# VH-VL binders against q0aze0: the designs that were tried, part 294

Target 1, 268 residues: q0aze0
Amino acid sequence: MKIILVNNRFKENTEKKAQEIAGQLSALNVEVIIDNGLDEPYAGTVDFIMVLGGDGTMLRAARRYGQRAIPVLGVNMGTVGFLSNIEINELAEYLPLILREEYSLEARMMLEVAVFQQQSLLTRVFCLNELLLRSNSPRMLSFALEISGQKLEPYRGDGLIVSTTTGSTAYSLSAGGPIADPQLDAFIVTPVASHIINKRPLVVSPEREISLHLLEEREAIIGIDGQIKMDFGAENRVLIKRAPHPLLMVNLKAKPFFTSIDRSLQRQ
Short names: E, the ipSAE of ESMFold2; O, the ipSAE of OpenDDE; V2, 0.75 times the mean of E and O plus 0.25 times the DockQ between their complexes.

## First folded at step 14 (VH-VL)

Design AA11 (framework fv_bermekimab; at its last look DockQ between E and O 0.84; V2 from the best seeds 0.81)
Fold by ESMFold2-Fast, scan of step 14:
Structure AA11 (fold): chain C 268 residues (1-268), chain A 123 residues (1-123), chain B 107 residues (1-107)
Amino acid sequence: as target 1 above (268 residues)
Amino acid sequence: QVQLVESGGGVVQPGRSLRLSCTASGFTFSSYGVHWVRQAPGKGLEWVAAISYEGSNKYYAESVKGRFTISRDNSKNILFLQMDSLRLEDTAVYYCAKDRIYYSKAFYGMDVWGQGTLVTFSS
Amino acid sequence: DIQMTQSPSSVSASVGDRVTITCRASQGIKSWLAWYQQKPGKAPKLLIYAASSLQSGVPSRFSGSGSGSDFTLTISSLQPEDFATYYCQQDNYRPLTFGGGTKVEHK
């Protein structure tokens, strides 16, 4: 068995904890690769990915490894989030189940995001929550939204979010989008401070292709999962589609989605 | 420098065929949809046909459906318009034009135009 | 097919004048309208796309407005090089359709 331990290099004591867990796993004849985000993703075959941290660390792990169809377990090391399944103080209890491969998997759709400058591909990334287009100045954006070859009325406002159902509780929620059951596969398209009163979030088939480009030169950025930030101008275009593989999330412990929402909103 | 150059126009007899070409340079031709637009002498612009960037989708004005065929060769940066069963009403300068947005399944305006090639009839 | 009606068919104007050209679609086309300028013997030049977006390199005296079915091109202060024929064109529906043109000529 080979396991990747993904940790947050900037969070206090996570590197030390990763080393401790690696030692425990090695004592059980498990080969361990530690990914603290500094190097390229591990290229070899692995059996399991353990993410030590909060939702942010899980988002990074999903971008790096989510397309490989490998089980990914979120182990929370701080406050409760949506993407972790167990707490760090529960790991010893669940470790035998992990090693016996005695768990269920929940598939979560991902986005494939391709960003172009002129006709050249700048980057292709996969993400679990969302792509955000937003103004980086007091001036509103004017941009085109195309869905599978159909042009909607141009958007005027601060921006737009294209989200997975998993991302429905992240930035899309803050912008007025619906809360979606993550068992559903769909894109949620949520405007950010639209100047058009009746611009509503759209829920569209995950088989559709979404594209965005600016209609006027403005200071804008695109954000991916709140972790990648890129300048976006009139010469840029972004194409979004459903990623080829879902993220396979390990379920060791019942964590009902609607109960998690209630607890999270109570604290917000 | 971004440019389109049409060729193949000339004097033709009614009922005959003619093939127009449009050669692209200065941009990645294979990334853009392209159009044929015509203009009869002293008259307005009329959209004739368009082809998607990958070549799989073709669109025609009703007046030319079944008679004209648009095609492209992305390896040579050439757009074609095969014109069959030509009529006197097809007399016009034929322009090729590039759509503004790359890798799009829709059209967003024509930002680069050739200088046109004249198709006329001897009678 | 979507019919695009331009008015007026021609307008006589002097340098410095404000010129307004209108375009009406037979059905709603959202904001998906472009404006082109054509000088005698030349190919058309794109001025405005998406009803109100100015093409790069086009002087700011040109502006577009409107949505749905009614659209306007305005030249705020006509210059000598602006005497030309102007065309609107919708790209919301296939086939794409042009207006009949508006000739801006010397008084």
Scores: ipSAE 0.806, ipTM 0.910, lowest interface PAE 0.9, mean pLDDT 91
Fold by OpenDDE, look of step 16:
Structure AA11 (fold): chain C 268 residues (1-268), chain A 123 residues (1-123), chain B 107 residues (1-107)
Amino acid sequence: as target 1 above (268 residues)
Amino acid sequence: QVQLVESGGGVVQPGRSLRLSCTASGFTFSSYGVHWVRQAPGKGLEWVAAISYEGSNKYYAESVKGRFTISRDNSKNILFLQMDSLRLEDTAVYYCAKDRIYYSKAFYGMDVWGQGTLVTFSS
Amino acid sequence: DIQMTQSPSSVSASVGDRVTITCRASQGIKSWLAWYQQKPGKAPKLLIYAASSLQSGVPSRFSGSGSGSDFTLTISSLQPEDFATYYCQQDNYRPLTFGGGTKVEHK
C-alpha cells in the first residue's frame, strides 16, 4: 500500500504529526509520501490519501489529487470543519480498517473551473468548494451570468459564488446561500451583496454549464476555495462545469451531516 | 487590428441567388459568434442572421427565414450568407459583425463591424 | 418578435445640449440592450451594452439607463462629432431586433 500524507507546512503540529504517522505506517510496510504543499503534487500512483489538518488542507488536497480517483480521508487536528471524518486521536483505531480497505466512499462533486484571457486558457482548476468572483474595489461589479446559454439578468453587486454542495457550508453560507446535502450533486449560485436586496441563490443542475464575465471595464478578483486568487478583468471569462471526477471521500466514521450542522456552525 | 471585410454584393435580378462573404482578421474568428445585419437605403438597421462560434447554431430573422443561409468556415476565417429567392425588399447594405463575447452560445452585442457590401436589384 | 420603439425619430440640437433618446421594448428584455452610433456612410459603432455599460473608448458624456422595457441613452453635452443616428438593440430574445433609430442633427 502507498499513502500520501497531506499536511500544511505552515502548521508545525501537522508537520510533526505527519512524520510520526509516516513512521508508524512505514513500520507497517506502507509506503508513505508526505505532501506539505511545498512541492508539486506527487505524480506516481497511490492507494490512499490522508489529509492532516482542517478544511483548508482538504481543499488543497482535493485540488491537487481529486481528479485521480483516490480515496481521501480527512483527519481533523483540532479545528472545526465539515471535511474531516475522524480526529487525529482516532487514527490509531481506524488504521487497521484503512490498511484493509474496509471503508465506504462518498463521492463529492467538484467544480471544473476554466479561466480565459480572451480565447486563451489561463488556468483550469478542479476545486471542491467554490469559485468566487468579487470586486477589487468598494464599487460594485456588473457582470453577466450565463447558464447553459441562457442569459440571466445582469448581476450588480460585490460578486458571485458558484459552489458545490460541499461548499454550501463555506463562503456560500456566509453570503446567504442554502445549506445543501453533500450527497447531492448541484451548483449553488449565491450572489454577494447584490443591489437587488432579495436576489435569491440558484440551485443549478450539475449537467449545466455556468459562465461569468464582466460587463464593464473594471478589475475584479477570482477566488477558488479561498486559496487561489487571480485578477479578473473585462477580457476574462470563467467557465464552470462539473468536474469529470468526484472527490472520493473516505467515510470511516458515521457523521450525520444535518444533525452536526448547528454544532459546527456555532464554532465558526 | 480586428477587422471584418464583406464582399459579394452587387446588382442582381429578383428571384436570383447571391452569396456574401465576410473575411475576419486580427482576432480568433472561431471563438466568436457572428452576425449579418442589413440596412436598406435611408432606413434603419435590421438583424438578419447569426451563427454561433462553432457554427452549430444558426438563427434568422423571419423576413429571411427559408431563403437565406448563414454559414462559416472557421479554418479560413470566413462568414457566408447564401441568399436565395432574392426580393426587392432585400435591397440593402449588408454588414457582418462579431459578437463581443467569446465562447458563448448567447449574444452580447456587436462590437466590430465590417464596412458593408451593397446588394441592389436591376430594374 | 420583440418590437423596439425608439423615440424620438429625430432631434435637432446644438453643441452643448443635453440629448435624451428613449427605447421601449414590447416586453421585458432584462438589461440586454445595446446602443449604437452610426454616422453617414459608416458602419454602426457600439456605445453601450447591458443598458448602462459604456464600451471602451466611448466618451463619458454618453450614458445609458433602464431595465425591463424602458431604456434611455443620454448625451450630457452634445459635441460636434455626436451628430449621428443612434439605434437601440435587444438581444435577450431571438430574433435580435433594432429600434427605428434616432437622428441627432444640427439645430
Scores: ipSAE 0.858, ipTM 0.923, lowest interface PAE 0.7, mean pLDDT 94
Fold by ESMFold2, look of step 16:
Structure AA11 (fold): chain C 268 residues (1-268), chain A 123 residues (1-123), chain B 107 residues (1-107)
Amino acid sequence: as target 1 above (268 residues)
Amino acid sequence: QVQLVESGGGVVQPGRSLRLSCTASGFTFSSYGVHWVRQAPGKGLEWVAAISYEGSNKYYAESVKGRFTISRDNSKNILFLQMDSLRLEDTAVYYCAKDRIYYSKAFYGMDVWGQGTLVTFSS
Amino acid sequence: DIQMTQSPSSVSASVGDRVTITCRASQGIKSWLAWYQQKPGKAPKLLIYAASSLQSGVPSRFSGSGSGSDFTLTISSLQPEDFATYYCQQDNYRPLTFGGGTKVEHK
């Protein structure tokens, strides 16, 4: 059995704890690859991914490995977020179940984001929460939103968020979007400080293709999961689709989304 | 040198067929939607047809539906208009034009135009 | 089909004049309207797209406004090279449709 152990080197004690867990697994004849965020993603085949940390570490793991259809377990090492399943002090209890593959999986939709400059592909990236388009200057943006070849009224304002249902509790919520059940597949399209009357958030079928481009020359930025940033200008266009594979989240311990929603939101 | 050049116009007899071509250069033709627009002598502009960048979506003005067929060959950078069952009211200069936005199945304005090819009739 | 009605059909003006041309759609087209300029014997030239966005290389004396069904092209100070015919065109619905044109002529 081969496992990737993902941590964030700069979070308190996650690297030391990762080494301890790697030792425990090695003693059980499990091959362990540690991904602490500083090296390139491991390219070989693996059976399981264990994420040590909070939602940010899970977002990086999803971006690096989410398209490989590998079970991913979130192990919380601090304040409980939306993406962890068990606590670190429970890992020893659940480790036998992990090794015997006695767990269920929950699928979480991801976005596939392609950014172009004059028809040349600059970047293709996969993300779990959202793409943000925002102004990078005092001036507002004027931009076009196209959904499966249909043009909406041009947007004017600070920007736009295209999120998954998992991302509905992140930036999309702060911008006025709805909370969505993460077990649904959908895009949630949320304007940021729109100056156009009656621009409301949209919930859109995951089968749609979403495109964005600027209608005037402006300095803008594309943000991905709050962790990747790219310049975006009048020569650029972005295409957003449902990613080919969902993130496969391991469920060992019941974590009811609706029971805990108020507590989790208050901590964000 | 972004350029569109129409050809294939000429004098034709009513009821016959004619194929117009538009050769593109100086840009990535396969990334953009393209249009045919015509203008009868002394008259205004009339949109005729358009085709999406990959060729999967084709749209026609009511006046030409069933008689004209738009197509493209992305490997040769050529747009076509096959005009069948020609009528006297089809007399016009025919322009091809490029849509301004790449990789879109919608249309956002025609930013590059050819100089046109004239279609007229004889008895 | 969406009918596009331009007014006036022609305008007599002098260099330096402010010229206003209107375009009305038979139903709402959002802000998806383009303006074109055409000089005799020449192909049309895109001036404005999305109702108010100025095409690259077009002088700032040209401006567009409006949304829904009513749109305006304004030339703030007419120049000798601006004597031409102007067309609006909606690109929200298929088939795409042009207005009848407005000829701007020297007095």
Scores: ipSAE 0.732, ipTM 0.890, lowest interface PAE 1.3, mean pLDDT 91
ESMFold2 (binder alone), look of step 16: mean pLDDT 94; pTM 0.955

Design AA12 (framework fv_bermekimab)
Fold by ESMFold2-Fast, scan of step 14:
Structure AA12 (fold): chain C 268 residues (1-268), chain A 123 residues (1-123), chain B 107 residues (1-107)
Amino acid sequence: as target 1 above (268 residues)
Amino acid sequence: QVQLVESGGGVVQPGRSLRLSCTASGFTFSSYGVHWVRQAPGKGLEWVAAISYEGSNKYYAESVKGRFTISRDNSKNILFLQMDSLRLEDTAVYYCAKDRIYYSKHFYGMDVWGQGTLVTFSS
Amino acid sequence: DIQMTQSPSSVSASVGDRVTITCRASQGIKSWLAWYQQKPGKAPKLLIYAASSLQSGVPSRFSGSGSGSDFTLTISSLQPEDFATYYCQQDNYRPLTFGGGTKVEHK
């Protein structure tokens, strides 16, 4: 069995804890690869991915490894989040189940984002939460949105979010989007500070392709999961579709989504 | 230099056929939708036909539907308009034009135009 | 088919004048309207797309406005090179349709 341990080198004590866990797994004849975020993703075959940290670390793991159809377990290291399943102090209890593959998997859709400069592919990235298009200046954006070849009224405002259902509780929520059951597959298209009265979020089939381009030369950025930022101009185009593989999230214990949402919203 | 050059116009007799060509250079032809637009002498612009960047979607004005066929050869960077059953009303300068947007089946304005090729009739 | 109606069909103007041309669609076309300039014997040139977006290289004296079914092209201070025929064109529905044109001619 080969396992990737994903951690964040810049977070306190996570590197040391990753080494401790790697030692425990090696004693059980498990080969361990540590990914602290500084190197390229591990290119070899693995059986399981264990993410040590909060939601941010899980988002990075999903972008790096989510398309490989490998089970991914979120192990919380102190911060409350939505993407972890067990706490670090529970790991020893659940290790035998992990090694025997005695767990269920929850499929979470991901976005495939292709950014073009003119007609050339600049980059292709995958993400678990959302793509954000936003203005990088005091001037509002004017941009075209296509959904499965249907040309909508131009959007005018600060930007747009294209979110997965998993991302419904992230930036889309802050921008006025709905809370969605993450077991549903759908795109949520949420305007950011639209200058058009009553521009509403759209919930659309995950089989649809979404494209965006600027109608006027503006300073704008594309944001991916709140972690990747890239410039976006009038010569750029972005294509968004359902990624080929969902992220396969490991369930070792029940973590009821709606109860977790209630708890989080009460703290707000 | 981004350029479109039409050819194939000339003097024809009613009921005959004519094929127009438009050769593209200076841009990735296969990424863009392209149009045929005509203008009769002393008259306004009339959109004739368009073809999507990959060639699968073709659109026609009602006045030419069933008589004209638009096609493209992306390997040669050439757009064609096959004009059958020509009528005196088809007398016009025929322009080819490139759409602004790449990789879309929609149209967002025609930003590059050829110089036009004249189709006229003798009885 | 969407009918595009331009008014006026012609206008006589002098250099420095503000010129306004209107275009009305027979049904709503959102903001999907372009404006073109054509000089005698020349191909059309794109001025404005998506109702109000200025094409690269087009002088700022040209502006477009409107949405739905009523649209306006404005030339804030007419220059000698602006004497031409102007066309609106919708690209919201197929077939694409042009307006009848507005000739801006010397007074």
Scores: ipSAE 0.703, ipTM 0.865, lowest interface PAE 1.4, mean pLDDT 90

Design AA13 (framework fv_bermekimab)
Fold by ESMFold2-Fast, scan of step 14:
Structure AA13 (fold): chain C 268 residues (1-268), chain A 123 residues (1-123), chain B 107 residues (1-107)
Amino acid sequence: as target 1 above (268 residues)
Amino acid sequence: QVQLVESGGGVVQPGRSLRLSCTASGFTFSSYGVHWVRQAPGKGLEWVAAISYEGSNKYYAESVKGRFTISRDNSKNILFLQMDSLRLEDTAVYYCAKDRIYYSKNFYGMDVWGQGTLVTFSS
Amino acid sequence: DIQMTQSPSSVSASVGDRVTITCRASQGIKSWLAWYQQKPGKAPKLLIYAASSLQSGVPSRFSGSGSGSDFTLTISSLQPEDFATYYCQQDNYRPLTFGGGTKVEHK
């Protein structure tokens, strides 16, 4: 058995805890690879991925490993979030079940994002929550949106979010998008401060392909899961579609989505 | 330098066929949709046909549908218009034009145009 | 087919004048309208796309407005090189269709 431990390099306690857990797993004849984000993703075969941290660490793990169809377990070490399943204090209790593969999996759709510069592919990334296109200046953007080869009315405003259902509680929520059951597969397209009154969020089939490009040269950026930031200009184009594989999230104990949402929203 | 150069125009007899070519240079031809637009002497512009960047989608004006065939050879950077059953009303300068946006099957304006090639008739 | 009606067919103007050209679509085309300039014996040149977006290299005296069915091209201060024929063109529906053209000529 080979396990990747993903941790947050910017949290001192998390790095030490990852090394401690790696030692314990090695004593059980489990080979451990620690991924703190400094190096390229581990390229070899692995059986399981354990994410030590909060939602941000899970988003990084999903981008790096989510397309490999490997079980991913979120272990919370800090602030309460939506993407972890157990707390760090519970790990010892659940470790035997992990090693015996006694758990269920929940599939979470991901986005495949391809960014082009003058016809050349700049980058292809996968993400769990969303792609954000936004203005990087006080000026609003003007941009074209295509959904499955259909041109919509041009968007004018501060930007647009293309989100998974998992991402419905992240930036899309802040921009006025709907809360979606993460067991549904769908894209949520949420305008950011649209100049056109009554421009509404769209919920569309996950089989649709979405593309974006600027209609005028503006200072803009694209953001991926709130963690990757790239400049975006009129010579850029982004293509978004459903990723080939969903993230396979490990369920060791029931984590009720709707109860978690109620608590989080009432604390705002 | 981005340019399009048309060729193949000339004097034809009614009912005959003619094939126009448009050679592209200075840009990645295979990434863009391209158009044929014509203009009869002293008249306005008329869109004739377009083809998507990969060649899968072809579109025609009603006046030429069933008689004209648009095609492309991305390996040679050439756009073609095969014109069958030519009529006197097909007399025009034929322009090829590049669409603005790459990797789209939709059209967003024609930003680069050739100089045109004349198609006319003789008795 | 979408019919594009352009008015006027011609306009007589002097250097420095404000010139306005109108284009009407037979059905709503959203904002998917382009404007072209054509000088005698030359190929057309793209001026504006998506109703109001100025093509790179085109002088700021040219502007476009409108959405749905009614569109306007404005030249705020006509220059000698602006005497030409102007065409609108919709790209919302296939087939693509051009307006009949507006000739901007000397008084």
Scores: ipSAE 0.762, ipTM 0.892, lowest interface PAE 1.1, mean pLDDT 90

Design AA14 (framework fv_bermekimab)
Fold by ESMFold2-Fast, scan of step 14:
Structure AA14 (fold): chain C 268 residues (1-268), chain A 123 residues (1-123), chain B 107 residues (1-107)
Amino acid sequence: as target 1 above (268 residues)
Amino acid sequence: QVQLVESGGGVVQPGRSLRLSCTASGFTFSSYGVHWVRQAPGKGLEWVAAISYEGSNKYYAESVKGRFTISRDNSKNILFLQMDSLRLEDTAVYYCAKDRIYYSKYFYGMDVWGQGTLVTFSS
Amino acid sequence: DIQMTQSPSSVSASVGDRVTITCRASQGIKSWLAWYQQKPGKAPKLLIYAASSLQSGVPSRFSGSGSGSDFTLTISSLQPEDFATYYCQQDNYRPLTFGGGTKVEHK
């Protein structure tokens, strides 16, 4: 068995714990690869991915490894989040189940995002939560939104979010989007501070293709999962579709989604 | 320089066929949808047909549907308009035009135009 | 098909005048309207797209407004090179359709 341990390079406690866990797994004859985010993703075959940290670390793991159809387990190291399944102090209890592959999997859809400059592909990225287009200045954007089958009325405002159902509780929620059951597959399209009354969030089929481009030159950025940032101008275009493979999240412990939502909303 | 050049116009007899060509240079032709637009002498502009960047989607004005066929050869940067069953009311200067946005199935305005090629009838 | 009606068919104007041209769609086309300028013997030139977005290189005296079914092209201070015929064109529905044109001529 080969396991990747993904940790947060900015947390000293997480780095130390990753090394301790790697030692424990090595003693059980498991090969361990540590991914602290500084190097390229491990390119070899892997049987399991263990993410040590919060939701941010899980988003990075999903972007790096989510398309490989490998089981991914979120292990909470501190800040409570939506994407972890067990606590670090529970790992020893569940490790035998992991090694015997005695767990269930929950599929979470991902986005495939392709960013072009003029006609040339700049990058193709997979993400778990969302793509954000936003103004990077006090001036609002004017942009075109295409959804399979038609052009919508141009959007005027600070930006737009195209989210997965998993991402419904992230930036889309802050912008007024709905909370979606992550067992559903859908794109959620949420305007950011639209200047047009009744520009509401849209929930659309994940089989639709979505594209965006600016109608006027403005300072804008594209953000992916809150971790990747790119400048976006009138010469750029972004294409969004359902990624080929969902992220396979490991369930060792029942963690009801709606109970997690209730706790999160009480902390405001 | 971004440029479109039409050719193939001329004098033709009613009921005959004619093939127009439009050669593109100075941009990545295969990335853009392209259009044919015509203008009868002393009259206004009339959109005729368009083809998607990869060539799979074709659109026609009702007046030419079934008689005209739009096609493209991306390896040679050439747009074609095959005109069958020509009528006197097809007399016009025919322009080819490039759409503004690349890799889109929709149209956003025609930013580059050729000089046009004239199609007229002798009798 | 969407019918595009332009008014007026012609307008006589002097250099320095404000010129307003209107375009009406037979059905709602959102903001998906372009404006073109054409001089005698020349190909059309794109001025405005998406109802109000100015094409690169086009002077700021040209502006577009409107959405839905009613649109306006305004030339704030007419220059000698602006005497031409102007066309609106919708790209919300296929087939694409042009207006009949408005000729801006010397008074």
Scores: ipSAE 0.738, ipTM 0.887, lowest interface PAE 1.3, mean pLDDT 90

Design AA15 (framework fv_bermekimab)
Fold by ESMFold2-Fast, scan of step 14:
Structure AA15 (fold): chain C 268 residues (1-268), chain A 123 residues (1-123), chain B 107 residues (1-107)
Amino acid sequence: as target 1 above (268 residues)
Amino acid sequence: QVQLVESGGGVVQPGRSLRLSCTASGFTFSSYGVHWVRQAPGKGLEWVAAISYEGSNKYYAESVKGRFTISRDNSKNILFLQMDSLRLEDTAVYYCAKDRIYYSKEFYGMDVWGQGTLVTFSS
Amino acid sequence: DIQMTQSPSSVSASVGDRVTITCRASQGIKSWLAWYQQKPGKAPKLLIYAASSLQSGVPSRFSGSGSGSDFTLTISSLQPEDFATYYCQQDNYRPLTFGGGTKVEHK
């Protein structure tokens, strides 16, 4: 069995715990690769991915490994989040089930984001939560949105979010988007501070292609899962579609989505 | 330099056929939708036809539908307009034009135009 | 087909004048309207797209406004090189359609 441990190198406690867990797994004849985010993703065959950290570490793991159809387990290190399944102090209890491959999987859709500069592909990135287009100056944006080759009335405002259902509780929620059951596959298109009063979030089929480009020369950025940031200008175009593979999330214990949402909203 | 150069115009007799060509340079031709627009002597602009960047979708003005065929050769960077059953009212300068946006099947304005080629009829 | 009615058909103006040209669509076209300038014997030049977006390289004295069915092109201070014919064009519906043109000529 070969397992990747994904951790955040810049959190000393997380790095130390990753080394400790790697030693425990090695003693059980499990081959361990540690991914702290600094090197290229491990290219070889892997049986399981264990993510040590919060939702941010989980988003990075999904971007790096989500397209490989490998089980991914989120192990919480202290921060309450939506993407972890067990706590770090529970790992020893569940490790035998992991090694015997006795767990269920939940599929979560991902986005494939292609950013073009003029007609040339600049980058292609996969993500679990969302793409954000936003203004990087005091001036509002004017931009075109196409859904499956159909152009809509131009958008004016601070930006737009294209989110998965998993991302419905991230930036899309803060911008007024709906809370979506992550069991559903859909794109959620949420305007950010739209100048037009009646611009509502859209929920569209995940089979559709979405594209964006600026209608005026402005300073803007594209943000992916809150972790990747790119300049976006009038010469750029972004194409968003459903990624070829969903992220396969490991369930070792029940985690009620709606109870988690209710608790989060009561804090606000 | 982004450029479109048209050719193939000339004097023709009613009922005959003519094929116009438009050669593109200085941009990735295969990434953009392209148009034919005509202008009769002393008259306004009339949109004639357009073809999507991959050639999958073709659109025509009602006045030319069934008589004209738009096509493209992305390997040679050439746009064509095959004009069959020509009529006196087809007398015009024919312009080819590039759409502003790449990798879209919608249209967002024509930012680059050829010099035009004249199609006229013998008196 | 969408009919584009452009008015006036001609305008007599002097250098320094403010010139306004109007375009009306027979049904709503959202903001999907372009404006072109054509000088005698030359191909048209794109000035404005999406009703109000200025094409790169076009002087700031040109501006567009409007949405739905009523649109305006404004030249804030006419220059000698601006004497030309101006056309609106909708790209919300196929077939694409042009207005009849407005000739801006010397007084």
Scores: ipSAE 0.761, ipTM 0.889, lowest interface PAE 1.1, mean pLDDT 90

